VH-VL binders against q0aze0. Designs and how they scored, part 12

Target 1, 268 residues: q0aze0
Amino acid sequence: MKIILVNNRFKENTEKKAQEIAGQLSALNVEVIIDNGLDEPYAGTVDFIMVLGGDGTMLRAARRYGQRAIPVLGVNMGTVGFLSNIEINELAEYLPLILREEYSLEARMMLEVAVFQQQSLLTRVFCLNELLLRSNSPRMLSFALEISGQKLEPYRGDGLIVSTTTGSTAYSLSAGGPIADPQLDAFIVTPVASHIINKRPLVVSPEREISLHLLEEREAIIGIDGQIKMDFGAENRVLIKRAPHPLLMVNLKAKPFFTSIDRSLQRQ

## First folded at step 2 (VH-VL)

Design b4j (framework fv_bermekimab)
Fold by ESMFold2-Fast, scan of step 2:
Structure b4j (fold): chain C 268 residues (1-268), chain A 123 residues (1-123), chain B 107 residues (1-107)
Amino acid sequence: as target 1 above (268 residues)
Amino acid sequence: QVQLVESGGGVVQPGRSLRLSCTASGFTFSSYWVHWVRQAPGKGLEWVAAIKQDGSEKYYAESVKGRFTISRDNSKNILFLQMDSLRLEDTAVYYCARELDTAMVFGEYFDLWGQGTLVTFSS
Amino acid sequence: DIQMTQSPSSVSASVGDRVTITCRASQGISNYLAWYQQKPGKAPKLLIYAASTLQSGVPSRFSGSGSGSDFTLTISSLQPEDFATYYCQQYNSYPYTFGGGTKVEHK
């Protein structure tokens, strides 16, 4: 069995813990590859991905490996979050189930984001939570939103979020979007500080194609899962659609989504 | 030790130039956006400039644009701020700061700061 | 530029008190707000980001709330090490701007 251990390079304790866990797994005849985020993703075949950290580390793992249809387990290192399934102090207890492949999988949709300059593809990325279009200056944006070729009235404001249902509790929530059951597949389109009164969040089919472009020359950025930044100008267009493969999240322990989000919002 | 250490501050006269340096250690400097933030004596914090990991993007506060130049040398783990045409209003402790990377939030906030270097003016 | 207004500019408190600091943005900034603690002669330290997310290693007595233009930092039970100046910072758009600071001092 070959396992990738993904850890957060910004947290000193996670690197030491990753090495410790790698040693424990090697003692059980498991081949381990450590990915601390500094190099390109491991290109070889692997059987399982174990993410050591919080939601941020899980989002990085999903971007790097989510399209490979490999089971991904989030192991919490002490920070509360929505994407981890077990705590680090529970790992030893659940490890026999992992090695015997005695777990269920939850499929979580991902976004495919394609950024064009004129008619040429500049880049294509995948993400688990959201794409954010935002102004990178004090001036608000004027931009066009199209859903499956249907042109909406122009938007004016600080930006827009296109989110998965998994992302409904991340940036979209902070911008006033709805909390969505991650078992549902849908895009959530949430305006950021819209100047147009009555621009509401939209919930649309995941089979829709969403496109965005600026109507005026402005300084803007496209953000992916809060981790990738790309310049976005009037010459650019972004196309967002459902990614070819969902992220396969490992379920070893029941995690009650609605009580977890309710508790988080009441105690934050 | 994960740290940022500023140097190059001192006493200058208006209209002169000064170059500040910030040396990073204990982390992969080339993987981070880094910033300069200043604080005038007894006053609050003011963001000054930002530079992308590879140096390809630079941003400046309007008060320093055209006078200050941010740069970095990833091979030496050093961040620079070239300060030209200095004014009395530039009197401050200058901090370098590292941007925290997180998937839950888009934007720049600072999880690691240097101890600061003081820039002052003689009359 | 987005202007960040903090109130009060200072607050006198005793150990064990609940302290509340408010930060108001001149424009909507969603949740793109961070809180920092600064002790005299020292660099600022990150306490909270995304308006309400506690930085690793920060005590649970610190909490943040708010969205849009109105934000609050709360210290539920002030400890001796908490006497410091606190700053909010918006990171919605360049230039990034800080509040004027709130000094928490001994009663």
Scores: ipSAE 0.000, ipTM 0.425, lowest interface PAE 12.8, mean pLDDT 85

Design b4k (framework fv_bermekimab)
Fold by ESMFold2-Fast, scan of step 2:
Structure b4k (fold): chain C 268 residues (1-268), chain A 121 residues (1-121), chain B 107 residues (1-107)
Amino acid sequence: as target 1 above (268 residues)
Amino acid sequence: QVQLVESGGGVVQPGRSLRLSCTASGFTFSSYWVHWVRQAPGKGLEWVAAIKQDGSEKYYAESVKGRFTISRDNSKNILFLQMDSLRLEDTAVYYCARDFTYGDYEGLSYWGQGTLVTFSS
Amino acid sequence: DIQMTQSPSSVSASVGDRVTITCRASQGISNYLAWYQQKPGKAPKLLIYAASTLQSGVPSRFSGSGSGSDFTLTISSLQPEDFATYYCQQYNSYPYTFGGGTKVEHK
């Protein structure tokens, strides 16, 4: 068995803990690859991915490995979040189940984001939460949104979020989007500070193709999962569609999504 | 428009305490990591502290660890830096700055104008 | 902690000159490096992140290169508004650390 340990390089003691876990797994004759984000993603085949950290580490793991259809387990290192399944102090209890492959999998849709300059593909990335188009200056954006060939009336405002259901509790929520059951497959399209009073969040089929481009030259950026930023100008176009493979998340214990989000919102 | 406005700086005596505030507007404050960075007169930039969107993670420079406490109030869009056991070496303009969520590919994109902390004899 | 060493500490240049500033990390930081410009009495302004990606609104005469431990900021043709102090900063791991700064002054 070959396992990738993805660690959060910004967390105190994370590298030490990753080495401890790697030693425990090696003693059980499991081959371990440690990914701390400094190198290119491991190119070989693996059987399992263990993410040591919070939601941010899981988002990075999903971008690097999510399209490979490999089971991914989030192990929380003390950070409050929605993407981990077990706590680090529970790992020893659940390790025998992991090694015997005694767990269920939950499929989480991902976005495929393709950015073009005129007719040329500049980049193609995958993400678990969302794409954010936003102004990077005091001037509001004027931009076009097209959904499966249907051109909507122009948008004016600070930007737009295209989110997965997993991302419904991230930037989309902060911008006024709905909370979605992460087991549901859908795109959530949430305006950011729109000057058109009736621009509402949209929930659309994940089979839809969404395109965005600027109608006026402005300073804008495209953000991916809050971790990658790209400049976006009037010569650029972005295409968003369902990624070919969902992220396969490991469930070892019940994670009460609705209770967790309700508790989180009461503290806001 | 994005704005960050620091306040609470002033003249203090060594060993005393001071609390800095940074009021954010023009963006969803609760969606961003936010940071304190300081600059001593005529010197370079020194990163001081950072706090996660929900306040669950906090990081400090070694020089301030155990003396400074970073916190935030997302309902009021305010970032705080509680500075205890102040030393002459803490003399600086203190800036607050906004980062992206999770920070894998980002810089400190927006900065406040700064607030000066200095000492009297 | 990761130490960031900038060189030179100052450079004298004329409008139209190519200016090169270097930054060295004490350990590998991949491409998690940002460059900032600071004018006297003002807050720093982000120029470049991810070692080579220009921040929106920053003129194309600014470019960044490098990965791992050695990084360079280049201003291809210095303009009057570019006389300032420049800082590199790693964001690979906490604590974040800045270079000592490079002051670009009139010749």
Scores: ipSAE 0.000, ipTM 0.404, lowest interface PAE 14.2, mean pLDDT 85

Design bc (framework fv_bermekimab)
Fold by ESMFold2-Fast, scan of step 2:
Structure bc (fold): chain C 268 residues (1-268), chain A 124 residues (1-124), chain B 107 residues (1-107)
Amino acid sequence: as target 1 above (268 residues)
Amino acid sequence: QVQLVESGGGVVQPGRSLRLSCTASGFTFSDYGVHWVRQAPGKGLEWVAAISYEGSNKYYAESVKGRFTISRDNSKNILFLQMDSLRLEDTAVYYCAKEGDIVAVPSAEYFQHWGQGTLVTFSS
Amino acid sequence: DIQMTQSPSSVSASVGDRVTITCRASQDISNYLAWYQQKPGKAPKLLIYDASNLETGVPSRFSGSGSGSDFTLTISSLQPEDFATYYCQQYDNLPLTFGGGTKVEHK
C-alpha cells in the first residue's frame, strides 16, 4: 500500500504530525509520500491520499490528485470546514479501517476549466468548488454567458461564479447562491453584484457546457477555488464543463452536512 | 504581448558576484511562478532556480545551492538572480522563464514564455 | 533526479519528411512532459505541454504522444522553419530536467 500525506505548508504543526503519521505507517509496511505543498505533485501510482488540514488543504489536494480516481480522506487539524471527514485525534481509531480498505466512497463532481485566447487553448485546470470571474478594477464587467450554446442576455456587474454543489457553501453562498446537497450533481451559476435586477442564480445540469467572455475590454481575473488566478481579457473566453473524474472522498463516519451548515449560518 | 527582458550579464572574474534582472510585461507578473534556466555555449538547457508567485518559496538546482539567491519585486515586475562565488562552470546564457499555469503552490511546470537571455562569461 | 534521455541526438531530414523524436524518463512521470523548439541564437519556444497538448499558435503538424516514461514528438510534414533543436522537459518533480536535445538538420 502506498499513501500520500498532504499537509498545509503554512502550518508548522501539520508537518511534524505528518512525519509522525508517516513513521507509524512505515512501521506497518505502508509506503508514504509526503506532499507539503512545496514540491511538485507525486506523479506515481498510489492507493490512498490522506489530507491533513482544513478545507484549503483539501482543495489543493483535489486540484493535484482529484482526477486520478484515488480515495482521498480529509483529516481535520482544527480548522473548521466542510471537506474533512474525521478529526486528527480520531485517526488512530480509524487507521485499521483505512488499511483494511473498509470504508465507503462519496463521489464529488469537479469542474474542468479551459481558458482560450481566440481559438487557441491557453490552459486547462480542475477544481472542486468554483470558478470566479471578477473585475480587477473599480469598473463593472459586461460579459456574455452561454449555456450549451444558448446565449443569455448580457450580464453587467462585478462578476459571476460557476460552482459545483460542493462549492455551494463557499464563495457562491456569500454571493447569494443556494445551499446545495453535495450528493447532487449540478452547476450553480451565481451573479456577483449584478446591476441587472432580474439576474438570478441558475442551477443547471452538470452535462451542460458553460462559456464566458467579456463584451468590453476590462481588467478581469478568473479565480479557481480561491487559490489560482488568471488574467482574463476581451480576447479570452472560458469553457467550463464537468471534469472527467469526480473526487473520491473517503467516508469513515457520517458527516452531518445539514446540521453543520445550520450551525455555520447561526455562527456556532 | 508577453515580454521577458533579461539584463545584468557580462564578463566577470571567478569568485566575484553578479546580479541578473528580468523585467516582465504583458501579463500579471504577481500571478505566476518564474524561473531561471541557463545554457552553456553549445550545450543543452539546465534549470537553475524557481520562485513562487508570491515570492515565499524558492528552489535551486544542487549545483547553485548556497551560491545563488532568487528573488522578485512584484511591485516593479522584476525577477532577480543574485550570483555569488561565481565559477567558470557558471558560464552560460541565462534565461528567465514564465510558468504556463497559475498555481496555488510552487509546482514543477513547463515554461510558456522565455526571455531572450543574458550572457555570463569569465575573463581569461 | 529524473534523467531525460533524448534520441536521436541529430537527424538529417528534407522538407516534407515525417520526423520522430523520442524522450525517455528514468522513472514514471505520468504526462508531465513538455517539448520545446530552439533555433540558433534564440530562446526556446514551447510546442507541447502535458505530453500531447499543443501550445497556442503551434502548427498542427506537431504532435506529442506517450505517458509514463516513453514519449514521442512527431512532425508530420517538415517545413523549412522546423530545422531547429528540440528539447523535452519533465515537470513531475524538482529539479526540473531537460533531455539532451535533438538537432533536426538539412539533408
Scores: ipSAE 0.000, ipTM 0.391, lowest interface PAE 16.0, mean pLDDT 85

Design bc1 (framework fv_bermekimab)
Fold by ESMFold2-Fast, scan of step 2:
Structure bc1 (fold): chain C 268 residues (1-268), chain A 123 residues (1-123), chain B 107 residues (1-107)
Amino acid sequence: as target 1 above (268 residues)
Amino acid sequence: QVQLVESGGGVVQPGRSLRLSCTASGFTFSDYGVHWVRQAPGKGLEWVAAISYEGSNKYYAESVKGRFTISRDNSKNILFLQMDSLRLEDTAVYYCAKDRWELPYYYYGMDVWGQGTLVTFSS
Amino acid sequence: DIQMTQSPSSVSASVGDRVTITCRASQDISNYLAWYQQKPGKAPKLLIYDASNLETGVPSRFSGSGSGSDFTLTISSLQPEDFATYYCQQYDNLPLTFGGGTKVEHK
């Protein structure tokens, strides 16, 4: 068995903890590769990915490895979040189940985001939560939204979010989007401070292609999972579709998603 | 060695023009966004302008908008700042700086800075 | 414009001290924040990007934390070379804006 340990070297002594866990796994004849974010993603074949940290570390792991159809386990290091399954102090208890592959997998859809200038592809990235288009100035954006070739009436406002169901509790929630069961596959399209009162969030089939472009020259950006940011101008177009592979999340213990989000919303 | 070197600073009269240059070496200049940041004597840092990797997107602080023009020549690895209608409040050391990552249109922390070039005014 | 407020404006410290500098954004900037060190007469040096990621070659005694609108730079055990002015900078929105700076000086 070969496992990647994903951590943030400079957060919460996770590098020391990753080394300790790697030593324990090596004693059990498991080969360990440590990914602390400083180097290129490991290119070889692996059997399992263990993410040590918070939701941000999981989002990075999903971007780097999510398309490889490898089981990914989120191990919480004390940061409150939605993407971990077990706590670090529970890891020793669950290691035998991990090594025997006695766990279930939950598939989480991902977005494939392609950014173009005219007809030239500039970049392609994958993400777990969302793409955010927003104004980078005090001025509203005017932009076109097209869903599988259907051109909608122009949008005017501060921006738009295209989210997975996993991302429904991230930026989409803050912009008034619905809370979605993360086991469902769908795009959630949520306007950000729309000038037109009746622009509502849309829940769209994950088989659709969504494209966005500006209708006038404005300072805008696109954001990916809150971690990647790109300038977006009138000469740019973005195409969003379902990624070829879902992220395969390891489920070792039941997590009460609905009670957790309900409590979180009452406290906010 | 990754390096940025500014030139073109000096003593100028109010209302006149000055052009600053920043020469890049040790990295693929055409892959990175670059910035001008200034610092008045004894004061903090103030962002002035930025230009995207290919030169099509240009951004300015409100205090310099309409007076300053940022441009780049990727064939020569040079960044420019054309400063018109100079005011006393433009007195500062001007730094050029590059974005940390080479992805187009991304704004990250600025990892490489020049040594700065001083712009002052004669009385 | 996003206003960046640093506190304190100066702090007196001795070698070996733990130094904490705070930075507050006037609005949510997620984690799009950098920290810089500037020594007198020199250009700024990047220490931290994306609020908590340590730049290559920067000593591990420096750490960044926070998200949204409140951020902290910590120097766990101040060294002689750390006496400098520190600036936070947001890159969530244009114009890019810096904090007013925090001068770490000898006690």
Scores: ipSAE 0.000, ipTM 0.401, lowest interface PAE 15.6, mean pLDDT 85

Design bc10 (framework fv_bermekimab)
Fold by ESMFold2-Fast, scan of step 2:
Structure bc10 (fold): chain C 268 residues (1-268), chain A 123 residues (1-123), chain B 107 residues (1-107)
Amino acid sequence: as target 1 above (268 residues)
Amino acid sequence: QVQLVESGGGVVQPGRSLRLSCTASGFTFSDYGVHWVRQAPGKGLEWVAAISYEGSNKYYAESVKGRFTISRDNSKNILFLQMDSLRLEDTAVYYCARDTWGSYRFLDAFDIWGQGTLVTFSS
Amino acid sequence: DIQMTQSPSSVSASVGDRVTITCRASQDISNYLAWYQQKPGKAPKLLIYDASNLETGVPSRFSGSGSGSDFTLTISSLQPEDFATYYCQQYDNLPLTFGGGTKVEHK
């Protein structure tokens, strides 16, 4: 068996913990590749990906490896979040199940985001939570939203979020979007501080194609999973589709999504 | 070791120029947006300027716009701040700071800071 | 500009005390907020990012909460090394802005 350990070497103590876990796995005849995010993603065949960290580390792992149909396990290292399944102090208990492949998988949809400069593709990125279009100045944006070729009335406001159901509890929630069951596949389109009366969040089929562009020259930013930020101007267009493959998340321990989010909302 | 080290601070006369440098080591400098943040003696933190990972996008606080120029040399792992038309109000320790860990992320929290370099004025 | 207002400006505390620091943004910044610790003569250190995510290596006695415009940093049981000045910072919009700081000092 070959396992990738994904961690952030620049955060205190994570490299030492990754090396300790790699040593324990090697003692069990498991080949280990450590991915700290700085090099190109490991290109070889692997059987399993273990993500050591919080939601941010999982989002990076999903971007790097999510399209390969490899089981991905989130192991919490002390950060608060929704994407880990077990705690680091539980790893020894669950390791035999991992090695025997005795676990279930949850498929989580991902977005494919393509950013164009006029007709030229600038970049294509996959993401697990959302794309955020927002103003980078005090001025409102005027922008066009198309859903599968259908042109909506122009938007005016601070921006727009296009989210997966997994991302429904991230930026979309803060902007007034609905909480979605992560087992559903759907795009959630949530306006950010819209100044047009009755612009509501939309829940649309994941088979839809979503397009965004500015209607006038403004300073704007495209944000992806809160980890990639790109300047966005009137010459740019973004195209959002369902990614070809879902992220395959390992389930070793019951995830009480609804009770967890209910408790979280009581604190807001 | 992941590290940022500032240099170039010193004592100047009003209206003169200084160039600050920040040398990065222990990480892939070209993957990160980087910032200058200053702190006047006994005062709080003030963001000064930012430059994106490839150097194409530059942003400035209004108080320094037109006087300061941020630049970087990714081949040498160095960030610069050219400070022209210096004023007494520019007296501060200047810190170099890195956006949180990631390849394209820009205008975020700062996870790595340098030790700072002092810019002050002779009376 | 987004104004960040911290309260209190200073607090006198003893080892073992629970300390709460508040940061208020003049507009909605979602969760784009960080907390820093600065000791005299030293550079700031990141404690919390995205309002509630604990930076790796930061003790679990530190926690952050809030969203929108109201945020808090809590130190559940103050240790001798925690006497420092704490700053919040928003990164929702330019210019990036910091709170005025809260000095946690010996009573």
Scores: ipSAE 0.000, ipTM 0.393, lowest interface PAE 16.2, mean pLDDT 85

Design bc11 (framework fv_bermekimab)
Fold by ESMFold2-Fast, scan of step 2:
Structure bc11 (fold): chain C 268 residues (1-268), chain A 124 residues (1-124), chain B 107 residues (1-107)
Amino acid sequence: as target 1 above (268 residues)
Amino acid sequence: QVQLVESGGGVVQPGRSLRLSCTASGFTFSDYGVHWVRQAPGKGLEWVAAISYEGSNKYYAESVKGRFTISRDNSKNILFLQMDSLRLEDTAVYYCAKARTIFGVVKYYYMDVWGQGTLVTFSS
Amino acid sequence: DIQMTQSPSSVSASVGDRVTITCRASQDISNYLAWYQQKPGKAPKLLIYDASNLETGVPSRFSGSGSGSDFTLTISSLQPEDFATYYCQQYDNLPLTFGGGTKVEHK
């Protein structure tokens, strides 16, 4: 068995903990590759990915490895998030189940984001939560939204979020979007501080293509999963589709989504 | 206004170490990947290293890999280049430069904002 | 590595001349090519990206063309401030690589 351990080198003690876990796995004859974010993603074949950290570390792992159809387990090392399944102090209890492949998998849709400069592809990325288009100055944006070739009336405001169902509890929620069951496949399109009172969040089929471009030259950025940022101008266009493969998340322990989000909203 | 300012260059002896710094102002430093590019006296531009906006991904030219370490402190808007085991061939003006975000190794970007450069040279 | 070959290494020109600089990649880089201007003692300045797009604030006398492996930078009606060294750079793959530079000199 070959396992990738993904950790955040820039959190105190995570590198040391990753080395301890790697030693434990090696003693059980498991080959371990450590991904601390310094190098390109490991290109070889692996059987399992273990993410040591919070939701941010899981989002990075999803971008790097999510399209490979490999089981990914989130192991929390601090504050409990939505994307981790077990705590670090529970790992020893669950390790035999991992090694025997005795767990269930939950498929989570991902976005494929392609950014163009006129006719030229600048970059293509995958993400688990969302793409955010936002103004990078006090001035609001004027921009065009097309859904499967259908041109909507122009948007005017601070930006727009195109989210997966997993991302419905992230930036989209803060902007007034609906909470979606992460087992559903759908895009959620949520305006950010729209100046047009009748612009509401849209829930659309994951088979649709969504495109965005600015109608006026403005200082704007594209943000991906709250982690990747790039400049976006009137000569740019972004195309968003459902990614070819979902992220396969490992479930070892029941984590009640609806009661967890309800508690979060009530702040209990 | 958008600006990058390098410091830490100077005269060193071969085999020694030197740390370069680059201070950013006028933009959200934590949103962008940044590069080190060098230029030997009278020669062309050579890419040295890059670091992603969050600091988790680092890339190096083969000529410096294992000797140079790139890092950043987003709370202070500072980029660093730790240069160990310096060689005469490392003599150059070192520029820091801002690029669009680097990820997935699909496409890497051009540099739209450059610092003024800092000279690294040798006494022997 | 992708090798970038730039020609000529220098060109002598007068104000008002049309200057053409070429850049050849050792493999297909689509349009992932930028052009920079560097004046003596100064840092490089971005002129063109994606082979043909003018950076904001760059005069329209600068233009870029090409795709695949062959690219050109053209300066129509050369101005006194345009005497400088010009570099192409590919960003299709790591390591990032630059052309050897073209120095535009007074006749």
Scores: ipSAE 0.000, ipTM 0.396, lowest interface PAE 14.8, mean pLDDT 85

Design bc2 (framework fv_bermekimab)
Fold by ESMFold2-Fast, scan of step 2:
Structure bc2 (fold): chain C 268 residues (1-268), chain A 123 residues (1-123), chain B 107 residues (1-107)
Amino acid sequence: as target 1 above (268 residues)
Amino acid sequence: QVQLVESGGGVVQPGRSLRLSCTASGFTFSDYGVHWVRQAPGKGLEWVAAISYEGSNKYYAESVKGRFTISRDNSKNILFLQMDSLRLEDTAVYYCARDLRGYSYGWFYFDYWGQGTLVTFSS
Amino acid sequence: DIQMTQSPSSVSASVGDRVTITCRASQDISNYLAWYQQKPGKAPKLLIYDASNLETGVPSRFSGSGSGSDFTLTISSLQPEDFATYYCQQYDNLPLTFGGGTKVEHK
């Protein structure tokens, strides 16, 4: 068996713990690759990915490895989030199940984001939560939204979010989007501070293609999962579609999404 | 103004070694994965090897694995292919080509190619 | 390995003709397919990527279509400079693989 351990090197405790776990796995004849976020993603064949950290580390792992159809387990190293399944102090209990491949998988859709400059592809990224288009100045954006060839009336406002259902509880929620069951596949299109009173969030088929471009020269950025930032100008266009493979999340322990979100909303 | 220029090809005997180079200009070389693709005379294209933008990851076609080594020097904008234990089946024009990799795991098409360098064999 | 079968191996055509070239993948590659043009003695040139997107500077008479495992390249009205060999390439997975090529030549 070969496993990738994904950790955040900027958190000293997770780096030390990753090395301890790697040593334990190696003693069990498991080949271990450590990904601390500083190097390029490992592109060889692997059987399992273990993410040591919080939701942010899981989002990074999803962007790096989510398209490879490999089981990914979130192991929490602090405050529980929505993307981890077990706590670090539970790992020893669940390790035999992991090594025997005795677990279930939950598929989570991802976005494929392609950014164009002057009709040439500039870059392509994958993400688990969302793409955010936002103004990078006090000026509002004027931009065009097209869904599967259908051109909507122009948008005016601070921006737009195109989210997966997994991302429905992230930036989309803060902008007024719905809370979605993460087991559903859909795009959620949520305006950010729209000046047009009747621009509502849209929930559309994940088979739709969504394109965005600016109608006026403005300073804007696109953000990916709150971690990647790219400049976006009138010469740019972004195309968003369903990524070819979902992220395969490991379930070792029942984690009730609805009761968790209900408690979180009560505390707000 | 993006340019890739191969050099180092020539006539070689079976079992010998040869090193190919590809010099890049007109773009930030360290942002791009680069590949070697070969074409035997009168035949089609065959992917040979790839190296990631930082040089951390290297990939090879099964037919050359263990015999060829891909490397790069980002400070000089140069891609290399060290070819050991050369065989008659390695006869081809060798092209270097740029992919678009950047921020994501994945493979791409080639938007720029070099002009190629010919590797041939004498008996 | 993903095998790319390209047909026909050659086609004879006249200026003004519509030319269609087919490429078939041995498994689902989504839309991760590119088309290249190669003129005698020259390096390949990118025409189309992601199955249907024209590369900058490529004439609109070139178009690509298809998804999954079946793809086509169409030249709507062949021009003198279009006599060349055309290749498809998948980039869904390693190793990267090319079709065998289609030579478009004068009748």
Scores: ipSAE 0.006, ipTM 0.531, lowest interface PAE 9.1, mean pLDDT 86

